# VH-VL binders against Cytochrome c oxidase assembly factor 8 (COA8), part 78

Target 1, 167 residues: Cytochrome c oxidase assembly factor 8 (COA8), of Homo sapiens (Human) (q96il0)
Amino acid sequence: APERGAERRDTAPSGVSRFCPPRKSCHDWIGPPDKYSNLRPVHFYIPENESPLEQKLRKLRQETQEWNQQFWANQNLTFSKEKEEFIHSRLKTKGLGLRTESGQKATLNAEEMADFYKEFLSKNFQKHMYYNRDWYKRNFAITFFMGKVALERIWNKLKQKQKKRSN

## First folded at step 3 (VH-VL)

Design f80 (framework fv_pabinafusp)
Fold by ESMFold2-Fast, scan of step 3:
Structure f80 (fold): chain C 167 residues (1-167), chain A 121 residues (1-121), chain B 112 residues (1-112)
Amino acid sequence: as target 1 above (167 residues)
Amino acid sequence: EVQLVQSGAEVKKPGESLKISCKGSGYSFTTYWLGWVRQMPGKGLEWMGDIYPGDSETTYSEKFKVQVTISADKSISTAYLQWSSLKASDTAMYYCARSFDLYGPTEFDYWGQGTLVTVSS
Amino acid sequence: DIVMTQTPLSLSVTPGQPASISCRSSQSLVHSSGYTYLHWYLQKPGQSPQLLIYKVSNRFSGVPDRFSGSGSGTDFTLKISRVEAEDVGVYYCMQGTHWPFTFGQGTKVEIK
């Protein structure tokens, strides 16, 4: 007997590509937060009749999202690693173990941690400046292509109306 | 922490029914696809099918669509793989694995530990 | 169904030497989204498979940089720049572009 999955499977001689988000959706879909970047990814719906210009805009948005995800994943990983190394180094300098006598993870006081945060921000200042610059450049490009897509859609609607009147 | 925990090993006779489970934790169970992969002794990996627990939509490989039923209970974050009548050829390790399916990414990023099913006379 | 062919089927490598595994698909794996859904997995002895590389060339979280993936269309390669003892196991390529998803037959990597 046919199963729901078999009934929903698109079949073709070559096998049909999986469509995402969930098979019945025709809209952009927002996923759960990424473990490392803590940002929610967006799935961009691909219309069957996507124009080359619409494809360029979608790919630019996808590439910008991937760039943004990678930047924050790397930044968060670097922060966590350097924080642990700082704590470990300071505890070692004090002659303390990584664990308290009760077996709990040893920590530094707020003043010592403030020194780490100040150093981390200072060290990463240039990196964050270049991130902001690239972020604005990417958003400018996206806005530009969004404008072009909007104009294309208006023109196509006008052409479609004229064709209907010609019948 | 994302984790998939599968039910324990099973030893069955041909003709018996069986239902094995895969419980997800550490993530939103209803927003990811959960796939089942078979590995026969000494052989490679075969994708059997998957389920989207949010609405219980399933997809099966043609080879497996009449052999097994995939289901999920989102209230307990658990997916199931079920046989109505086992055959000796069903002897294999069965893995569940998570797939996000965003932009069509079908990679299985986290895997269960596997459930060994042995079917013998 | 899309056939995934791996070569070689087995590989014995001296520690520290490079290793290369090929994966060929019977049809193009380029999806309409522009992505290529070819992924690489490692199954260590007695363990579940683990994701190494997704979408041709992206390393999964925690995967060492000595692993790299490349390729396009129907021809793909996984390279290990210097094989270590913990890299022993069976490597599988998988395509996710076409239904049903299919795996290569596997490449066993051993240390000589």
Scores: ipSAE 0.000, ipTM 0.476, lowest interface PAE 13.3, mean pLDDT 79

Design f81 (framework fv_pabinafusp)
Fold by ESMFold2-Fast, scan of step 3:
Structure f81 (fold): chain C 167 residues (1-167), chain A 121 residues (1-121), chain B 112 residues (1-112)
Amino acid sequence: as target 1 above (167 residues)
Amino acid sequence: EVQLVQSGAEVKKPGESLKISCKGSGYSFTTYWLGWVRQMPGKGLEWMGDIYPGDSETTYSEKFKVQVTISADKSISTAYLQWSSLKASDTAMYYCATHIGYDFSTPLDYWGQGTLVTVSS
Amino acid sequence: DIVMTQTPLSLSVTPGQPASISCRSSQSLVHSSGYTYLHWYLQKPGQSPQLLIYKVSNRFSGVPDRFSGSGSGTDFTLKISRVEAEDVGVYYCMQGTHWPFTFGQGTKVEIK
């Protein structure tokens, strides 16, 4: 039998799909990539009878998503800004304009850009290490709470079976 | 205690309209699908359709989608089965039943007592 | 629609003797989730149907252990190890794997 809570495909008046969870969704909904972080946001489904433990897990996942989105939005902004400054500086040093005769943005070759990438990675090495450590810590906490929620649901199923047997 | 209480027996003439009810208690009425099953005199069980009362989404068996309308009023935890124009062939016992189990494919697990509908001229 | 065929249509059993009812589906009842949604119901005279067995072999709440279900794919069996007077009625299999849900035609169990 098909899923009864299947996704409903709504569009805005312009005909473009909205980034909103389907009305009948019983699952988390994944949206399009954020312009700045380039990560897909997750809209978390809130069950009608959400337990305190389920709420803690959902809030932890929401907080982790916001942390992750903010980190990568900032990192991508910094990368883009420094990359543009590097390209501008090198093109100026060569006596070249910022755009080709065809009107496209002038670029450096891969070998010239390698110096920028090495410098950027080196400069941000410690920041990336702390990000990875925090990301693993957050994932561990999420996995731990997911395990607790799963056990709670198993226990509730057993309790429901006992209640049904007593009814 | 999960309980479904159906409206009383009905005796009608062909062409008349009818609306019978099924009131749920002891569970979250808006969270689970509620189905309707027909049993003609001396015959077996036929699944007619169901409703999700939280948003009134309905599903019908092809045989029944033209014959009946299923609806619900979540403010009073009551589902309805309705005919605009009854036929003698609608004479049957009608049961409501829940799908309270852990997914929407679980069986009809809690049943009402049934409503006998008799249509004769 | 999935056709559910029960055999026998009726059987008379001496109290304390076993009974066996078969149910065959026109298509496999294995769902994409891996579960098989085949259920058994009992309708005692003058009463609403009641769930006995769900998903092939699981006894519903309060159902005595003399009832057991087995089977796979398209072929299913309900067994009553020792039939008691209270077991008299019509037994129905039902599939919930495919839309619309469909019932077998029923098997009437009576005491000799």
Scores: ipSAE 0.000, ipTM 0.449, lowest interface PAE 19.7, mean pLDDT 79

Design f82 (framework fv_pabinafusp)
Fold by ESMFold2-Fast, scan of step 3:
Structure f82 (fold): chain C 167 residues (1-167), chain A 121 residues (1-121), chain B 112 residues (1-112)
Amino acid sequence: as target 1 above (167 residues)
Amino acid sequence: EVQLVQSGAEVKKPGESLKISCKGSGYSFTTYWLGWVRQMPGKGLEWMGDIYPGDSETTYSEKFKVQVTISADKSISTAYLQWSSLKASDTAMYYCARQDYFLGSPYFDYWGQGTLVTVSS
Amino acid sequence: DIVMTQTPLSLSVTPGQPASISCRSSQSLVHSSGYTYLHWYLQKPGQSPQLLIYKVSNRFSGVPDRFSGSGSGTDFTLKISRVEAEDVGVYYCMQGTHWPFTFGQGTKVEIK
């Protein structure tokens, strides 16, 4: 039998935070921030009697979470990579090494880094605009389905009460 | 271009120690998990374990956790797989592979060329 | 450990004809989150494995659209609509839903 910590039982996704919800959870579980996106993932509880409409809502929320996590993980990675490349390029242009005499990482001052931030934001403006559009579209869709699920649950409760009265 | 370059083939005797390497290039080495996969001659693939080089967190398959040690040196973008005492049953092709950071998608997107390890008396 | 069973073990295909490979898991691969972590790899003769399909049906970058994946729960299929010479090799399915990760035994695809 494996003697790894409880967190390693059954499923442990690789390439992410290694988030693993409690095995007997009857509720949604919120995990630690992902190493790449810095966003907290939510693992959704699946009830035994989940309706098709409830399943559609859950899957939409899961897909939206995955899309959002992937976007920010990629964005953060791209930012870090391009920032490092920019710093190395500027240091080479100045004839400077990548390390100081004491072995510390050579760096640029805030004024020099401002050029990078402006360029990065400008370069990624359209990408961020499309992200915002999709984010709002997804939130509207989720809200719409949440409303439908709520109405379904009210209807089912009312229908059960009527059936109880008839008996 | 993402590349994983592994060390060359090894021929060893039982009881000898061995350390093989996998060097990553073309991506941020510290922000991706790196896994090790074994393929015995004429057989399929077996996942052994992985490492996150940013903080050296490791995970091992139960079968391999006492047999091998996984480590990494992020200053040279290199991961290692090490045996303290080789057995003839360790004869296999060993692959390193990068794990994508896609949430809830533990899959290997890029693979090294493999290191053939032969252990015989 | 989850056992991944592939059928057939070997397949000989005339160029331009379709091919299908099945992968069955001993337990459901649907994670508690609702995602299914089933992936397909191709190992060409003398080469390392390469990713073809991830999460059941998503083609990896650069993978031709003649490759498609489908399935749910415990039963999955990889389909090649028009097999080409460059598609020869051993195909592996892999599950990432349950720890430890496990691979199928492989399906060898050859050209007639």
Scores: ipSAE 0.000, ipTM 0.471, lowest interface PAE 15.2, mean pLDDT 80

Design f83 (framework fv_pabinafusp)
Fold by OpenDDE, second read of step 6:
Structure f83 (fold): chain C 167 residues (1-167), chain A 122 residues (1-122), chain B 112 residues (1-112)
Amino acid sequence: as target 1 above (167 residues)
Amino acid sequence: EVQLVQSGAEVKKPGESLKISCKGSGYSFTTYWLGWVRQMPGKGLEWMGDIYPGDSETTYSEKFKVQVTISADKSISTAYLQWSSLKASDTAMYYCARGLPEYFSGTWFDPWGQGTLVTVSS
Amino acid sequence: DIVMTQTPLSLSVTPGQPASISCRSSQSLVHSSGYTYLHWYLQKPGQSPQLLIYKVSNRFSGVPDRFSGSGSGTDFTLKISRVEAEDVGVYYCMQGTHWPFTFGQGTKVEIK
C-alpha cells in the first residue's frame, strides 16, 4: 500500500503580532493589522492592583482575541487557496494561459468571480454560522464581566469615600 | 521608471546558507512575474525560475528545482533567491529580471537588475 | 528543453562594417497563438543584459535602427548594418515560447 504522503497542511503560522507596546503604557494598545487575519491585535494593559474579576475579564478578552485571530487567519488562507484553484481551473477550461500577453497573471472577470464568491459562501455557510454563534456567546460573556467589573469599581470607590468621611 | 535593485556581492564558504534580494520599483510588483537568471564566470545565461509575487506562485527549471528556493515579500516589493547549502559551483552572477508575457504564450525579460555576484570559496 | 545554437560564437568586426549572428532552435518557436517568442539581448562588458529585439523583429525602445531581427520557425538572425564601438559585448538569443526558457551560448562581438 503506497504510504499516502501526509500533505503537510500549511497551518497558518500562529502570527502573534510582534507588536510590543511601550513598557510604561497604562492603557490597551492596538497593533497593526495581522498579515494573515487582517485583524488588529490588542495588547491588554495589566494593572498593578488587578482584581480577580478584572483578571478574569482580561483573560476572556485575550482568549476571544486569539480565537478570532486563528479563525480568520485560517479562513483567509483557505479562501486564497480556493480562489487560486478556481481561477486556474476556469482558465484551463477556457483553454487560456496563466499569463496575459502583457505578462500579467491572467484573471477572471467580475461575473465569473461572483460565481466563486457565491460558491465559497455557500460551502462555508455552516462554518460561518457556528463562528457567529460562538462570537455572540463570547462577546456576551465579555460584556457581562465588564458590567461586573464596573460594579466592583463603583463599590470600591463608595467604600473608600465612606472610610474618608469616617476619619 | 521601472527598476530592479539587487543586494550587494556575497562571499561565502561551502555549506553556508545565502539569501539574496531583488527589489522592484516603478511598476506593480504584484502583477508581473519576476525571474532569476544565473551567469557562471565567463559563461552564458541560464534561466533558473520565476515567481508571481501576488500569490507567490513559483516555477523552476529542473536543473535548479532542488538547488534553490525563490520567494517574495510583496509588502516591500522584494523577491529572494535562497540556498540552504552553497557549493563552489554556485559561484556566479545572479540577475533578477521582470518577466513579461505568459509561459504558454511566450515570455521575455525587461528590465534586468544590476546583478549580484556570489563567490563561494573554501 | 529547447536547445538554442548561436553561430558564430565570436565575431571580430571592423567599425562601419555589417555583422550577422545566427540563432537556431532545436524545435519550432511558433506558439499556438501564431507569435514567435525569440528575443535578442546584448550584454555589454561589465553590465547586465539589455533587451534589443523581442518577438523576432521588434526593436526595443531606444535601440538604434542599425539593429534588425529576422527569421521564422527554427532559424533566426540578428543583423547590425554598421557596427559601432558601443556595440561591443555578448549577444544572446532567447526563446520564450517553451518552458523552461533557454538562451543561446552567446556571441562575443569585438572591434578590430
Scores: ipSAE 0.025, ipTM 0.626, lowest interface PAE 3.0, mean pLDDT 87
Fold by ESMFold2-Fast, scan of step 3:
Structure f83 (fold): chain C 167 residues (1-167), chain A 122 residues (1-122), chain B 112 residues (1-112)
Amino acid sequence: as target 1 above (167 residues)
Amino acid sequence: EVQLVQSGAEVKKPGESLKISCKGSGYSFTTYWLGWVRQMPGKGLEWMGDIYPGDSETTYSEKFKVQVTISADKSISTAYLQWSSLKASDTAMYYCARGLPEYFSGTWFDPWGQGTLVTVSS
Amino acid sequence: DIVMTQTPLSLSVTPGQPASISCRSSQSLVHSSGYTYLHWYLQKPGQSPQLLIYKVSNRFSGVPDRFSGSGSGTDFTLKISRVEAEDVGVYYCMQGTHWPFTFGQGTKVEIK
């Protein structure tokens, strides 16, 4: 049984951090926020008697986690890159250098950055629309399979009680 | 047997309105996306948009958003593609095709309807 | 929009000869789910398109094993090990990873 097992290491799509759950864990483990996505990863416990239906639910949840981690990692990286490009472009247009008197990076004020935020949100509207649609689809599927697993467990308990009573 | 059956060929003049149909059978019509694809004479395929008949949610390619309206009537398992005012440039074969179920992201198309030829000429 | 480029645009093959079609995308087709939504369709003369391969390498049900797909990222290939008369038509690659979905310009396959 995996109740008393070695640490396991999961892998994620490129750009998403890997993590290891504690040894001798018999429950799902929640890790620290990922460096790029800023979301907490979950390592799912696999029981030795996992049914095919339970496996489908677990894999759906794992796939959803990987999808979600990758989306936010990519989104955050894109935001940071475009923000830096916007700042450089605006400073060049103003005839200003990229650094202040103190040698720190030159920045734009909040009023000037509002133009970037409006442009970024507008540009990414469809991307976020598709993300929200996929997010709801995945959560509806997970809820449906959770219901199926619950019914299976009730059935198995009833079956086991009957077997115990009938010799 | 899963199939999509489209309405017959249309010959129209510029400025006229048109509504063509795509009827699904052999599957749960309300739980799959249904897409529309244009093929201009001698040209390749262009995705126009799709609809989820269960709640009538639609998405459009930016190029087609102003040109056409996609709708569906789930009571008769039929989706529609419509123009308020046709142009000669709308002359093309139009296909409907079944996409993925509500529970999945990404897409591929199967089956495809037989196509509806729309000819717009003066 | 993602640009899908097919090569060659046309090819003429002797029956039983292998054929290869390439498809390149202007951006990576790896979806946030980890899947790559690149698909291949065949349009036979006078017919609607039909699905051949989905997600790079998965042969659709009923499609002969002489068809195979491969590739990753931005570079993909459809191979026909032994071209038969029934394989004549225009082949299209399609990406379903990025909105809006886009198709390649098509590759016409004819028998010599």
Scores: ipSAE 0.000, ipTM 0.461, lowest interface PAE 17.6, mean pLDDT 80

Design f84 (framework fv_pabinafusp)
Fold by ESMFold2-Fast, scan of step 3:
Structure f84 (fold): chain C 167 residues (1-167), chain A 122 residues (1-122), chain B 112 residues (1-112)
Amino acid sequence: as target 1 above (167 residues)
Amino acid sequence: EVQLVQSGAEVKKPGESLKISCKGSGYSFTTYWLGWVRQMPGKGLEWMGDIYPGDSETTYSEKFKVQVTISADKSISTAYLQWSSLKASDTAMYYCARHSDFLTGYPQFDYWGQGTLVTVSS
Amino acid sequence: DIVMTQTPLSLSVTPGQPASISCRSSQSLVHSSGYTYLHWYLQKPGQSPQLLIYKVSNRFSGVPDRFSGSGSGTDFTLKISRVEAEDVGVYYCMQGTHWPFTFGQGTKVEIK
């Protein structure tokens, strides 16, 4: 379609973020989990009458989402890589091959893996602490602007009631 | 790894129908737009249209909306580009390419298929 | 339709020397979101296009740091600090801000 082309031409070029919401969606849409971050992305609806304050809030939410997705994608890749290196190192120490009799990857038991998890968490403590700090800072800012947008909408609603009252 | 694998080269006569394919792997096929790009011999790149395989929503460039049909079969992670009646002027290399990786400010065409050469001659 | 104009159309570079490619759009590429959807692609001989730079200045995964992008509004530049033999091919700018998506005519880069 022409009608689908017309709909997309009424929005931003490319118009659709990587996760297109369902065709007739007029609200924010939540997508499937990202392969690397395991987080569900949100596509933010842009209303025709978006105020500058609403735009600022939307951009802040979008930027926070991108930051959050990038952090967890990188963290998960680092975890996966270091986990494999740990397993290979421990198997070599035991004199075992990297593959089982069936040709599948050889693994360590839960007790052995607990050592890796403890080391990984300790090693990444400061990184996670900075992430949590920034996460709270970003969510505070989002909440603050959400409050401002809500107040703006209440004010506009009250102004409309005043005008209609005069009619 | 993200891969887009296209069907092999085609040699056709004017008036014949044709359907070429692009199979995605290494990512969630239903959650990314997939576009088609034409390259005439010795010329540059032209965007033709795209499809969102999750619900089969399509968009087309005005130039191509009458000429081709884009479709997808999400059960086999494959998108298609189809002609009802080929013309000699359809002779070109056809590429499929993915739209993503970020929700907003996304790069268009981050990963590309190897291309399908379509030759239409009498 | 947005017209994308690349200069030069052809460039011969001695290995190790810098190269610069310009791309101009007929209208501003700043989207209402505040992002600028200008991307650079390289098509090596006999190969598919590959993404080099997205949203003006961001290097795509695996792209060497000798590639950089800059610009704003309607005027954009791709720079290669030290051209290598593997950098030979046709470079395309592309805009995704306005419908329909359009590419520049291409700049052919060759080694002298």
Scores: ipSAE 0.000, ipTM 0.467, lowest interface PAE 16.9, mean pLDDT 80

Design f86 (framework fv_pabinafusp)
Fold by ESMFold2-Fast, scan of step 3:
Structure f86 (fold): chain C 167 residues (1-167), chain A 123 residues (1-123), chain B 112 residues (1-112)
Amino acid sequence: as target 1 above (167 residues)
Amino acid sequence: EVQLVQSGAEVKKPGESLKISCKGSGYSFTTYWLGWVRQMPGKGLEWMGDIYPGDSETTYSEKFKVQVTISADKSISTAYLQWSSLKASDTAMYYCARLPSYDILTGHYFDYWGQGTLVTVSS
Amino acid sequence: DIVMTQTPLSLSVTPGQPASISCRSSQSLVHSSGYTYLHWYLQKPGQSPQLLIYKVSNRFSGVPDRFSGSGSGTDFTLKISRVEAEDVGVYYCMQGTHWPFTFGQGTKVEIK
């Protein structure tokens, strides 16, 4: 496992703590928010001597991240499409065009938009409940495997101590 | 990369028990639902039920709830479909298939499928 | 149970020509969540089903751009812009909105 202090020379662009990590980095790298999901991706560090159990935990975390990113990307896309449709419908009802005299997109006031947000949240309530259930199941599995990896590392340390004592 | 490998074809007599398997690889087995689908000879597809291997939660189609038992052994990334007493009407191809992120009750889809296990029950 | 009706039941297509398959549900497939759970699968001769389109119009990974899905409520369509030899098989629509999940009876696509 490389020493953390050796990695301090890494520099990143404004707003990013680290660039994509080199192969021998001991750190996971956290990126900027994804434009579709608005979630920050994690680029997972792969240790040189990764055990099968550590690999399983890493893949579980990677798959959970991808699943979570896909859910929110789809949710945000649906939100954007329905928001645009709602605005167009309301403007048509008022007899207004989709663009202002200056050529900018026509908008609704905050009170009118509150109606849309209320409808969207109500409509998507069940979907969000089931998402939360799956999210907790995935996090439980990750926590469980983190515990297994911790126990493996403790066992390995114990074996090393016994070998050292026995010569 | 993602693979579901099912057990081989079975030929049984009515009244016998049977347990067929589906082994997942190339993904985290415990964080995806796994479903079972029946295809009778020359017929279409019927959903039977599914399992979440991480905690063994199951959902069954009412038609199949008393006919079969779905289970999983996460230590070997394997799910099972089991009959206590087979009938001639159980003759079919049985597929396992993976379900992604949402609760199956919200209308999941099957993304990867096993190769199928042919079960023939005859006297 | 929701009845899924596919038309046509069989279709012979000249290579390179378009094909269209319709799927109609006995009830609306718009779930209370706002999603529409209508999916399309292809079963090639002697093979397992494979996912083509999920949630009406989303193409699954590795599925060619010539496949597209559309529709709303109770009426849905799968289109193949240019049918190729590897597209031969039985196409199934499936609904996941209402329990239990149900499939259409299938549409056999073959080359002339």
Scores: ipSAE 0.000, ipTM 0.453, lowest interface PAE 19.6, mean pLDDT 79

